# VH-VL binders against Pleckstrin homology domain-containing family G member 5 (PLEKHG5), part 3

Target 1, 101 residues: Pleckstrin homology domain-containing family G member 5 (PLEKHG5), of Homo sapiens (Human) (o94827r584to684)
Amino acid sequence: QLLLEGSLRMKEGKDSKMDVYCFLFTDLLLVTKAVKKAERTRVIRPPLLVDKIVCRELRDPGSFLLIYLNEFHSAVGAYTFQASGQALCRGWVDTIYNAQN

## First folded at step 4 (VH-VL; framework fv_denrakibart)

Design s39 (from e1 with light chain S33Y)
Fold by ESMFold2-Fast, scan of step 4:
Structure s39 (fold): chain C 101 residues (1-101), chain A 118 residues (1-118), chain B 113 residues (1-113)
Amino acid sequence: as target 1 above (101 residues)
Amino acid sequence: EVQLVQSGAEVKKPGESLKISCKGSGYSFTSYWIGWVRQMPGKGLEWMGIIYPGDSDTRYSPSFQGQVTISADKSISTAYLQWSSLKASDTAMYYCARLDYEWGFDYWGQGTLVTVSS
Amino acid sequence: DIVMTQSPDSLAVSLGERATINCKSSQSVLYSYNNENYLAWYQQKPGQPPKLLIYWASTRESGVPDRFSGSGSGTDFTLTISSLQAEDVAVYYCQQYYSTPLTFGQGTKVEIK
């Protein structure tokens, strides 16, 4: 079941920064990017299972941190997402928390 | 269609200032990095720096840090490369290119030839 | 900083024959999380801007002919032109976009024998 979708700005530890379109389902989060030539959406990161996510709001207004854990409880990914506003950021964090419960 | 259109060729004297432009169209300008690449006559490609117009985050190559200024005006979908004081060694072709960190530099401007001579 | 080194500096190949260009990075450009190599190949014809041919080391850009292929992983990469055509005379550059500063190889000039 789809719970939330929308545009976010993603920053990752390999010096990347990009605009992405995310889909949050009851069980997973997909990070996608539009491919204009093909007019399709491409998943650019492995699906993130909601029960493996650690999510925290950041001091920068409208930003949150997402840490992804593997099956051994080790961090294998870290992402900073920025929403277009603080209310949308709160919405993302709250919806992720609700999906985990 | 995605297009990057650069300003015309420039002939300048050492010590003069210069600002060249790169206008994007056919895509969301604030959603991609714009990079600047120098090519000296008969030489290869040198990355100078990139800017993310959505928040003006700018990163420079160490070789170009302090030598040029990169900026963007998102209201007119235009990126800029600027010198406060040109020198003869700045003579080169300057390309702007759209960068996506997943797909590399996928679209390039036609280039701006800058000639600096006495 | 990641240094990109190409070989050879120039290559002369007969029409219809295979051209092979090598590229080495001083550090791995493989991002382990998505298992993709952040390595691109560009073609630059005389008087023209560079054109993206290959990204993710082996993914061909839309509109690029099938005779162009990329291979390799980590630090060693190859661009192959399976059957050289007259319009393929150009300088070819590899580029890492794994981390800043972004770096290009010195270029390989491909000519017809």
Scores: ipSAE 0.099, ipTM 0.778, lowest interface PAE 4.7, mean pLDDT 90

Design s4 (from e1 with heavy chain D100Q)
Fold by ESMFold2-Fast, scan of step 4:
Structure s4 (fold): chain C 101 residues (1-101), chain A 118 residues (1-118), chain B 113 residues (1-113)
Amino acid sequence: as target 1 above (101 residues)
Amino acid sequence: EVQLVQSGAEVKKPGESLKISCKGSGYSFTSYWIGWVRQMPGKGLEWMGIIYPGDSDTRYSPSFQGQVTISADKSISTAYLQWSSLKASDTAMYYCARLQYEWGFDYWGQGTLVTVSS
Amino acid sequence: DIVMTQSPDSLAVSLGERATINCKSSQSVLYSSNNENYLAWYQQKPGQPPKLLIYWASTRESGVPDRFSGSGSGTDFTLTISSLQAEDVAVYYCQQYYSTPLTFGQGTKVEIK
């Protein structure tokens, strides 16, 4: 079931920055490229299983950290997402947390 | 269709100012970096800098920091490259190109030839 | 800064024959978080802007013919044109987009023998 969707800005590493459109389902998060018109839509990261996500709101307002764990509970990915406001950021963090419970 | 359309060729004298443009269309302008690349006559490609129009985050090559200004106006989907005082050594073809870090520079403008001579 | 070095500077190949261009980076351009090489190849014909051929070292851009392929990882990369066509006469550039400043190789000119 789809729980939340929307535009976010994703950072993955020092110079990587891109606008993404994310779909949060009860069991997984899909990160897609935000595209318009002639551009093709693309899922840009493997599906992120909700039970393997560690999510924390960051001190930087409107941003949250998402750490992805492998089957051995080791971190294999880290993403920083920025929402258009603190309320939307809190919405993403809360919805992810609720999906995990 | 995705297009980057650059302003026309310029012929200038040393010491003059110049601002050239790159207009994006057919895509979400604020979702991609716009880079500027210089190609001197008969030479290879040199990256000058990039700007993310969505938040105006701008990065320069050390060789071009302080020599040029990169800016963007997201209301008209246009990026700019500007010189306050041109030198003869600025004579080159200047390309703008769209960058997303996953895909490199996937679309390029047609180029703006800048000739600086006395 | 990551320095990109191509070899050879120029290459003459007969129509239908294989062309191979090498590119070395002074530092690894493999990003461990997504296991991708941030290395692209561009084609530039006289009087034209560069055109993206390959990104992520080996992924062919849409509309690029199958005869173009990229390979390699970390610091050593290769662009292969399996069967050179007349329209492939151009200068080819590798480029790292792993970190700023973004850097290009010096270019390899491919001509018909």
Scores: ipSAE 0.012, ipTM 0.694, lowest interface PAE 8.1, mean pLDDT 87

Design s40 (from e1 with light chain S33F)
Fold by ESMFold2-Fast, scan of step 4:
Structure s40 (fold): chain C 101 residues (1-101), chain A 118 residues (1-118), chain B 113 residues (1-113)
Amino acid sequence: as target 1 above (101 residues)
Amino acid sequence: EVQLVQSGAEVKKPGESLKISCKGSGYSFTSYWIGWVRQMPGKGLEWMGIIYPGDSDTRYSPSFQGQVTISADKSISTAYLQWSSLKASDTAMYYCARLDYEWGFDYWGQGTLVTVSS
Amino acid sequence: DIVMTQSPDSLAVSLGERATINCKSSQSVLYSFNNENYLAWYQQKPGQPPKLLIYWASTRESGVPDRFSGSGSGTDFTLTISSLQAEDVAVYYCQQYYSTPLTFGQGTKVEIK
C-alpha cells in the first residue's frame, strides 16, 4: 500500500511555505507535518486521491507541481513541492505517475 | 525544547547602524519562517517582515520595505534585523517569532529593547 | 491588505466572570480547501513577549487552559475567557496569517474590575 514517503518543502498559493512529510499510497497522498521533531505528526490537508492529482515536474530541477481536482474536474488545490535533489524529485513524480496508471 | 534567544538591549544615536539577532534552537531552523514584530512603547504589535532561512525568501510589510533588512545565517541558526541609519522613531521593543503558516507565531523571543535618542 | 479591527479597546471584568473580545477582518481569512480560518489569538502580559493562545480561529495551543476559546469564521471572530482569573490580565491580539502583509488587531486590554 505505501509506495513512497519522505520530507518535502511545500508551497501553496496563499503565500505559505513549509516543510512537510508526505506518504504516498497506491490510492492517496497524505501531507503531514511534525508538531515537534520526531515526536508527533498531523495530517494538514485532506487526503489527496491519486486519481484526482495532476503532477508535473517544474523548470526548477528539484521541484514539481501537484494540482488537485474535485469530482467536477475543477482545481481546488495547487501545491509546489521541492525535494532535496533532482533525483528525489524525479522519484516522487515517477511514483505518482505509476500509481495513476 | 524550542527556544528563540534575542540579543541584548541597545542604546543608539540617530544615524547609527544596528544589527540585532535572534538565535533558534531545539528545532530545524531552516524549516520555519522567522518573523520580526515591532512594539512601540505603549502601543500594539506591528509585523515588519519574515524570512525562510532554508532559502532566504524574505517578505516585508510595505511600511518596513526599504527601512530595514532581514537576513539569516542558517549555519548558526540565527536571524537578523538591521538598520543602516536609525531614527528616534525606531525606539521600540523588537520581537522575533517563529512562524508556521498552519499555526501562526507559535514561539517568541524575549524581545530586544532598542532606544534611539540624542 | 487585510485590516484587523478589535473591539472593545479595553474591558474590565470581575474575577470568575466571562470576558468576550471581538475581531473583524476586512477580507475573509477562510481557506476554502481545508476549511480553516487563518486567524490566531495572542496574550501579552506586561513585560513579556506575546504567547500564542489559539490558531485556526478555534484550535487551542498546547498548554492553554480550556477557559480560553475561539470562535467565528470568515471575517468575524471572538475570543472568550469563560471565567477570568487574575493571571489572565493582559492585552489580547488577533492576527491574520492568511496572506502577507501579516496584520494584527490593535489589541484589547483586559483588566479586573
Scores: ipSAE 0.471, ipTM 0.862, lowest interface PAE 2.3, mean pLDDT 91

Design s41 (from e1 with light chain S33R)
Fold by ESMFold2-Fast, scan of step 4:
Structure s41 (fold): chain C 101 residues (1-101), chain A 118 residues (1-118), chain B 113 residues (1-113)
Amino acid sequence: as target 1 above (101 residues)
Amino acid sequence: EVQLVQSGAEVKKPGESLKISCKGSGYSFTSYWIGWVRQMPGKGLEWMGIIYPGDSDTRYSPSFQGQVTISADKSISTAYLQWSSLKASDTAMYYCARLDYEWGFDYWGQGTLVTVSS
Amino acid sequence: DIVMTQSPDSLAVSLGERATINCKSSQSVLYSRNNENYLAWYQQKPGQPPKLLIYWASTRESGVPDRFSGSGSGTDFTLTISSLQAEDVAVYYCQQYYSTPLTFGQGTKVEIK
């Protein structure tokens, strides 16, 4: 089931910063972007399984860190997301945590 | 319709300052990078730098760092490329282009021709 | 810096024949998280700005004819025009957008033979 969705600003590499639309389900998080010249979205990253996510709010207001683990529980990626405000950011972090439990 | 509209051609003398513009429309200006690309007469494309208007994060090619200034005014959806002191070697076509890190440079301005001669 | 090298510098192909342009990067532009290559192809006609043809090495931009196709992975990439048309006369550039500084190949000029 869908738990939360919304626009976020995502940074994952040194030079990668972009606005994305995320869908958080009970078992996975999808990172999407609007398709150019079409009224639809495409998934731009493999589904992020909620049981493989480590999520933490960051010092920068309205931002949170998402670390993705492989099958051996080793970090294979990190994403920084910024929400429109602190309350929305806390909502994302809390909802991800609740989905893991 | 997404458009990038650049300012008109410029003819300048060495040592003069110049600021050219690139106005975005038809999309969320603060949600995409704007890049500047130089093309010298008869030559290929050279990336100069990019700016993210939402937070003014600016990144330069090492070849252009300190040579130009890139800025943006998000209130009027306009990015700028500026020289404090032009050189004859700055004679070129300058393109602005919208960058999405997933889709590349998907929309380009028409170009601004800058001619620097004595 | 990732250096992009194209071959050939110029290519003459008869109308209706296949044109093949190669692009090599000095480092891999394959992103492990999504298994996509951050490599784009642009077409530039005389007096016009460049136009995006292909992104992610092989994904055709909306409105680009099916005769254009991109292939390759990692460091070796190819742009193919399956049946050259008169309007395809242009300079073609590959570009990596994997990391800054963003870099373009030197360009390949495609002419009608």
Scores: ipSAE 0.401, ipTM 0.857, lowest interface PAE 2.7, mean pLDDT 91

Design s43 (from e1 with light chain N34K)
Fold by ESMFold2-Fast, scan of step 4:
Structure s43 (fold): chain C 101 residues (1-101), chain A 118 residues (1-118), chain B 113 residues (1-113)
Amino acid sequence: as target 1 above (101 residues)
Amino acid sequence: EVQLVQSGAEVKKPGESLKISCKGSGYSFTSYWIGWVRQMPGKGLEWMGIIYPGDSDTRYSPSFQGQVTISADKSISTAYLQWSSLKASDTAMYYCARLDYEWGFDYWGQGTLVTVSS
Amino acid sequence: DIVMTQSPDSLAVSLGERATINCKSSQSVLYSSKNENYLAWYQQKPGQPPKLLIYWASTRESGVPDRFSGSGSGTDFTLTISSLQAEDVAVYYCQQYYSTPLTFGQGTKVEIK
C-alpha cells in the first residue's frame, strides 16, 4: 500500500544533489527520477526496506537523514532528503516511523 | 525535447563586461545542475563551475573562482555566466551543459563564441 | 583536485580497426557504497558541442552505437571503439563527476589512417 509520495531533494555524499520523486509503501521506499521526456520515471536506487531504515530529522530546516542497514545491521547507504517545508519533512519522518511499526 | 539554447557570439574589448545566457527547456530546470565549460581555440574542455537553480547552490573550479560569476533565473529557466572585466585570454567557446550526478553532462548547449580583442 | 590523464593524445586507426583510449584518475572515482564509478566519456566532432557517450564508466547513453564500450574501475579506465567508422572521427574526453572540481582529461584525437 502506498502511504506517501512526493518530490524531495536528495543529497548523497559530499557533492551530489538531485531532485527525486519518492514513493513510500508500507514495506519499502522507492527513490525515482524522471530521466528523459520520452522515458517514464525510473527507480534509481535499490528499494529501501522500511525495516532496514534509520530516519532522523536534521538541524537544517525541512531536512531528514535516512541511513540504510544491511542484514548485519551495518550502514550501507546514507541519504539526506530536503522537503519543500518543515511540515512536509515531519510528514515523511512520521510516515516512515509508522510504516516501521 | 530537452534543449539548452545559448546566446549568440560576442566580440568584446579587454576591460568590458559581458553576461552570456543558457536557456533550458523540455525539463524541470530547477531539478538539474547547469555547468559552464570553457574550450579555448584548439584546446580541450575546462570545467568552470556549476549551479543548482532550485536553490542557487553554486560551485566553482579553483581556476575560475573570482574570475567569473555564475547565476540563474529560475522564473525564465535561464543560467548566466558573467565577467566584470574581460581579458584577451578569455577568448574561447563557452558551453553550458546540464549535469545530473547519475549521468554526467547529458545535454549540451550549442556554445557561445566569445572573442576578446583590441 | 582529481587530475584526469588520457593516453594517447592522438591516434590514427584504419576503418574497421579497434581504437582504444585510456584514462587515469589521480584518485579513485568509485563510490564504494553503490559500486559505481563516476566517470563519463564524451565525443566531440569538429564544430559541434560534446556529446555524452558513456556514464558510470561502462553504461552506454541511449542512442550510442554498441561499438562504443567503456571499462575499468577506481583509477584506470578505457574507452574502446571495436570497429572504427568514418563518423567516429572526433576528440574523446573522459571526465570524473565524483567530486568538485569536476575535471576532464586533456582529450584524445581519433583520426582515420
Scores: ipSAE 0.235, ipTM 0.797, lowest interface PAE 3.8, mean pLDDT 89

Design s44 (from e1 with light chain N34H)
Fold by ESMFold2-Fast, scan of step 4:
Structure s44 (fold): chain C 101 residues (1-101), chain A 118 residues (1-118), chain B 113 residues (1-113)
Amino acid sequence: as target 1 above (101 residues)
Amino acid sequence: EVQLVQSGAEVKKPGESLKISCKGSGYSFTSYWIGWVRQMPGKGLEWMGIIYPGDSDTRYSPSFQGQVTISADKSISTAYLQWSSLKASDTAMYYCARLDYEWGFDYWGQGTLVTVSS
Amino acid sequence: DIVMTQSPDSLAVSLGERATINCKSSQSVLYSSHNENYLAWYQQKPGQPPKLLIYWASTRESGVPDRFSGSGSGTDFTLTISSLQAEDVAVYYCQQYYSTPLTFGQGTKVEIK
């Protein structure tokens, strides 16, 4: 069920940048954020269905792009994730590809 | 408990340098932006700039670019606002505040009053 | 730059009555990807730093009384205090955090009639 979890840095096109904790399941990706101490965690984006994700590793070392598609196959979201290293980044991209198949 | 504690009030002369501080505690300092906001006596709030301590990404309001320097030392969870040469027009209350683009400025320091006069 | 304009500049309201503050942005602050407005409201009491009341235009910050509510989308926003209490005397600011430079409205002073 749960395939991968971990800390990532998320960037969206509107200048935002934040540390998030992501959970990748066989069918969806959850992006969460601690509201205060670790006692509370909030899902901050609608669940991202794995079969609606387009994932690409980026030129910046340790970063990958995630484009989210609606039911009409139009892009409705774009996220850049930064892992602490290249190996972790490849792990995220590979696990997402495996979940899609 | 999340807290931002700022350095004490300053009284300076025009042309002097100054560096004021904002120390964060009770949260992961490198995971949130720290912003600086100026409030001149009897006036409203003006955003000056923000810094992301985790990678030192710094962004300034065009009105403050080149007038001040924002920096952070993540080893002591402290952000700084610095002037190389103060002017009388810099007299104001300066607030630091934690910014998350999801929540806005959710925690604020108590403020540092800076008075610049000859 | 996105310009934030509040109205009125000052408002006097009797205890227990409704206070309404308006805020207009010169450009939309709606982030269409997840349909949220990047608009916050802050309360500043005399001698104190500002305090976050509302983010995403209508979501109350934890610990904020439910008499405070925010509404609106795109460029036109409202903060409502349903039943004004003595401790609500303050200056209220709207702020967009959609894009840099971040900008605040000029503030609305709320006082007891």
Scores: ipSAE 0.386, ipTM 0.831, lowest interface PAE 2.7, mean pLDDT 90

Design s45 (from e1 with light chain S32R)
Fold by ESMFold2-Fast, scan of step 4:
Structure s45 (fold): chain C 101 residues (1-101), chain A 118 residues (1-118), chain B 113 residues (1-113)
Amino acid sequence: as target 1 above (101 residues)
Amino acid sequence: EVQLVQSGAEVKKPGESLKISCKGSGYSFTSYWIGWVRQMPGKGLEWMGIIYPGDSDTRYSPSFQGQVTISADKSISTAYLQWSSLKASDTAMYYCARLDYEWGFDYWGQGTLVTVSS
Amino acid sequence: DIVMTQSPDSLAVSLGERATINCKSSQSVLYRSNNENYLAWYQQKPGQPPKLLIYWASTRESGVPDRFSGSGSGTDFTLTISSLQAEDVAVYYCQQYYSTPLTFGQGTKVEIK
């Protein structure tokens, strides 16, 4: 089931920053990007299983950190997402937490 | 259709200042990086730097840090490359290009030829 | 810095024949989180700006003819033109966009024999 969707700005451990469109389902988070002509949406990261996500709000206003864990509970990915406002950021963090519990 | 349109050719003397432009259209200007690439006559491509117009985050190649300034005005979807004092060694074709970190430099401007001579 | 090295510097190929260009990175450009290589290929024809051909090492950009293909992973990459056409005369550049500073190979000039 789809719980939340919307535009976010994503930054990764490597030197990158991009605008993405995310879909949060009860079991997974999809990070997508519009294809050049904007008729299709492409998933740009492997689906992130909700039960393997650790997230928290950051000091940077409207931003949250998402850490992805492997089967051994070791971090294998880190993403910083920025929403268009602090309320939307809290909405993302809260919805992810609720999906886990 | 996505387009990047650059300002026209420039002929300058050493010591003069210069600011060239790159105007984006057909896409969300604040959602992609704009990069600047130098190509000296008969040579290859050199990355100078990039700017993310949405928050003005700029990153420079070590070779160009302090030599040029990259800026953007998101209200008119335009990025800029600026020199405070030109040198003859700045003679080159300068390209702007849109960068998405997933897909590389997917659209390029037509180039601005800068000639610096006495 | 990641250094990109292409070979050969220049290549002469007959019309209809295969052209192969190699590119090596001094460090891996494979991003483990999505298992994609952040390596692109560009074509620059005389008097024109560069044009993106391939991204993620092997994904062809929209509108690029299927005779162009990219392959490789980690540090060793290849651009192949399966059947050279007259309009393919150009300089080809590989580029890593894995980390800053972004770096290009020195270019490979493809000419008709």
Scores: ipSAE 0.404, ipTM 0.852, lowest interface PAE 2.6, mean pLDDT 91

Design s46 (from e1 with light chain S32Y)
Fold by ESMFold2-Fast, scan of step 4:
Structure s46 (fold): chain C 101 residues (1-101), chain A 118 residues (1-118), chain B 113 residues (1-113)
Amino acid sequence: as target 1 above (101 residues)
Amino acid sequence: EVQLVQSGAEVKKPGESLKISCKGSGYSFTSYWIGWVRQMPGKGLEWMGIIYPGDSDTRYSPSFQGQVTISADKSISTAYLQWSSLKASDTAMYYCARLDYEWGFDYWGQGTLVTVSS
Amino acid sequence: DIVMTQSPDSLAVSLGERATINCKSSQSVLYYSNNENYLAWYQQKPGQPPKLLIYWASTRESGVPDRFSGSGSGTDFTLTISSLQAEDVAVYYCQQYYSTPLTFGQGTKVEIK
């Protein structure tokens, strides 16, 4: 089931920053990006299983951190997402927490 | 359709200032980086720097840090490359290109030829 | 900084024959999160801007003919043109976009024998 979708700005440890469109389902988060003036949408990261995500709202308003864990509970990915405002950021964090319950 | 349109050719003297432009259309300008690439006559491609217009985050190649200024005006979907004082060694073709960190420089401007001679 | 080195500097290939260009990076450009190499190939014809051919080392950009293929991982990469056509005469550049500063190879000029 789709719980939430929307545009976010994503940063990660590869020295990159990009605008992405995310789909949060009850069991996974998909990070997508439009190409060629949105003629095609592409999934750019492996699906992030919600039971393997550690989500933390950041001190800076409007941003949150996702740490992705492998089968051994070791961190293998870290993503910082920025929403267009603090309310949208809180919405993402709360919806992720609800999906993990 | 996605397009990057650059300003026209420039002929300048050493010591003069210059600002060239790159106007994006057909996509969300604030959602992609704009990079500047220099190609000296008969030579290869040199990355100069990039800017993210959505927040003006700007990154420079060490070789160009302090030599040029990259900026953007998101209200008119235009990026800029500026010199405060041109040198003869700045004679080159300058390309702007849209950068997505997932698929590289996927769209390029037509280039702006800058000739600096006394 | 990641240094990109291409070989050869130039090559002449007969129409319909295979052209192979190599590119080496001084450090790995393989990203652990998606297991993709952040390596692109560009084609530049005289008087024209560069055109993206391949990204993620082996993914062909839309509209690029099937005769172009990219391969390799980590530090060693290859661009192959399986059956050279007249319109393929150009200079080809590899580029890493794994980290800043972004760096290009010196270019390989492909011409007809």
Scores: ipSAE 0.520, ipTM 0.872, lowest interface PAE 2.0, mean pLDDT 91

Design s47 (from e1 with light chain Y31W)
Fold by ESMFold2-Fast, scan of step 4:
Structure s47 (fold): chain C 101 residues (1-101), chain A 118 residues (1-118), chain B 113 residues (1-113)
Amino acid sequence: as target 1 above (101 residues)
Amino acid sequence: EVQLVQSGAEVKKPGESLKISCKGSGYSFTSYWIGWVRQMPGKGLEWMGIIYPGDSDTRYSPSFQGQVTISADKSISTAYLQWSSLKASDTAMYYCARLDYEWGFDYWGQGTLVTVSS
Amino acid sequence: DIVMTQSPDSLAVSLGERATINCKSSQSVLWSSNNENYLAWYQQKPGQPPKLLIYWASTRESGVPDRFSGSGSGTDFTLTISSLQAEDVAVYYCQQYYSTPLTFGQGTKVEIK
């Protein structure tokens, strides 16, 4: 089931910064981006399984960190997301925690 | 449709100031970087810098740092490249292009030819 | 800075024949988190702006003919045109977008023999 969706600004350790549209389901998070026309979207990262995510709210208000783990619990990806406000950021973090339980 | 439309050709004298523009349409202007690329007559492509209009984060090539200023006005979806004092060596075609770090420079403006001569 | 070097500088190929362009980066442009190479290929025809052909080293941009293909990983990359058409006469550039400053190769001019 879809739990939460919305626009976020994503940064990875490789200089990149981009606006993305994320879909959080009970079992996975999809990071998508519009291509060419606004109506077309593409999944730009492999689906992030909720049980492999470590989520932490950051000191910078409105931002949170996602660390993605492999089967051996080693970090294989890190993403910083910025929401349009602190309340939305807390909504994302809380919904991810609840999905993980 | 996604378009980047640049201002028209300029003929200037050394020492004059100049500001050229690049207007985006057909997409969320604040969600993509805009880059500026110089091409001197008969030469290859040189990246000058990029700006993220959503927060005005601007990054320059070391060769162009301090030589030009890149800015953007998100209220009119327009990016700018400006010189305080032009030199004859600034004679070139200047392209703006939309950059996404996942897909590179996927849309380009038509170019603005800048000629600087006495 | 990552330096991009193309070879050859110019290439003359008969219509219908294969054209191959090489691109070398001074440092790896492979991002380990998604296992993608942040390398793009652009086509520039006389009097026109560049046009994106390939991103992620081997992913063809929408609308680009399937005769264009990209390959390679890390530091060594190749653009192949399997059957050269008259409309393919252009200068081709590789570009890394792995890190700033963004850098282009010097370009390879493809002409009909």
Scores: ipSAE 0.411, ipTM 0.840, lowest interface PAE 2.5, mean pLDDT 90

Design s48 (from e1 with light chain E36D)
Fold by ESMFold2-Fast, scan of step 4:
Structure s48 (fold): chain C 101 residues (1-101), chain A 118 residues (1-118), chain B 113 residues (1-113)
Amino acid sequence: as target 1 above (101 residues)
Amino acid sequence: EVQLVQSGAEVKKPGESLKISCKGSGYSFTSYWIGWVRQMPGKGLEWMGIIYPGDSDTRYSPSFQGQVTISADKSISTAYLQWSSLKASDTAMYYCARLDYEWGFDYWGQGTLVTVSS
Amino acid sequence: DIVMTQSPDSLAVSLGERATINCKSSQSVLYSSNNDNYLAWYQQKPGQPPKLLIYWASTRESGVPDRFSGSGSGTDFTLTISSLQAEDVAVYYCQQYYSTPLTFGQGTKVEIK
């Protein structure tokens, strides 16, 4: 089931920054982006299983860190997301925690 | 439709300052990077830098750091490239282009020819 | 910094024949998290700005004819024009957008024999 969706600004280790539209379901998080011309939204990262996510709110207001773990509990991906405000950021973090429990 | 429109050609002398512009339309200007690319006469493409107008995050190529200033005014959807003191070696075609890190430079301006000679 | 090297510098091909351009990066541009190669190909005709042909090494931009195809992964990439047409006379550039500084190959000039 869909729990939360919305626009976020994403930064990751390859020195990129981009606006994305995320869909948080009970079992996974999808990171999407609008595709060119007449085409539609496309998933731009492999689905992130909620049970493999470590989520932490950051000191930078309105930002949270998402670390993705492999089967050995080693970090294989890291993403920083910025919401339009602190309340929305807390909403994302809380909803991810709820999806994990 | 997405369009980037650049300012017109410039003829300058060494030591003069210059600011050229790139106006975006047909898309959310604050949601994409704008990059500047130099092409010297008969030469290839050189990336100079990029700016994210949504938060003014600016990144330069090491070759251009301190030599030019990139800025943007999101209220008029316009990005700028500026020199404090031009050199003859700055003679080139300058392109602005919209960058999304997922699909590269997908839209380009028509170019601004800058000629610097005494 | 990632250095992009193209080969050949120039290529003369007869109309209707295949043109092949190679591009090599000094380090991998494959992002393991999404398994996409952050490599693009651009076409620049005389007097015109560059035009995006291919991104993610092999995905054609909308409106680009299917005679253009990209292939490769990691450090070695190829742009193929299966049947060269007169309007394809241009300089072609590969570009990595995996990390800053963004870098272009030196360009390959494609001419008709």
Scores: ipSAE 0.182, ipTM 0.804, lowest interface PAE 4.1, mean pLDDT 90

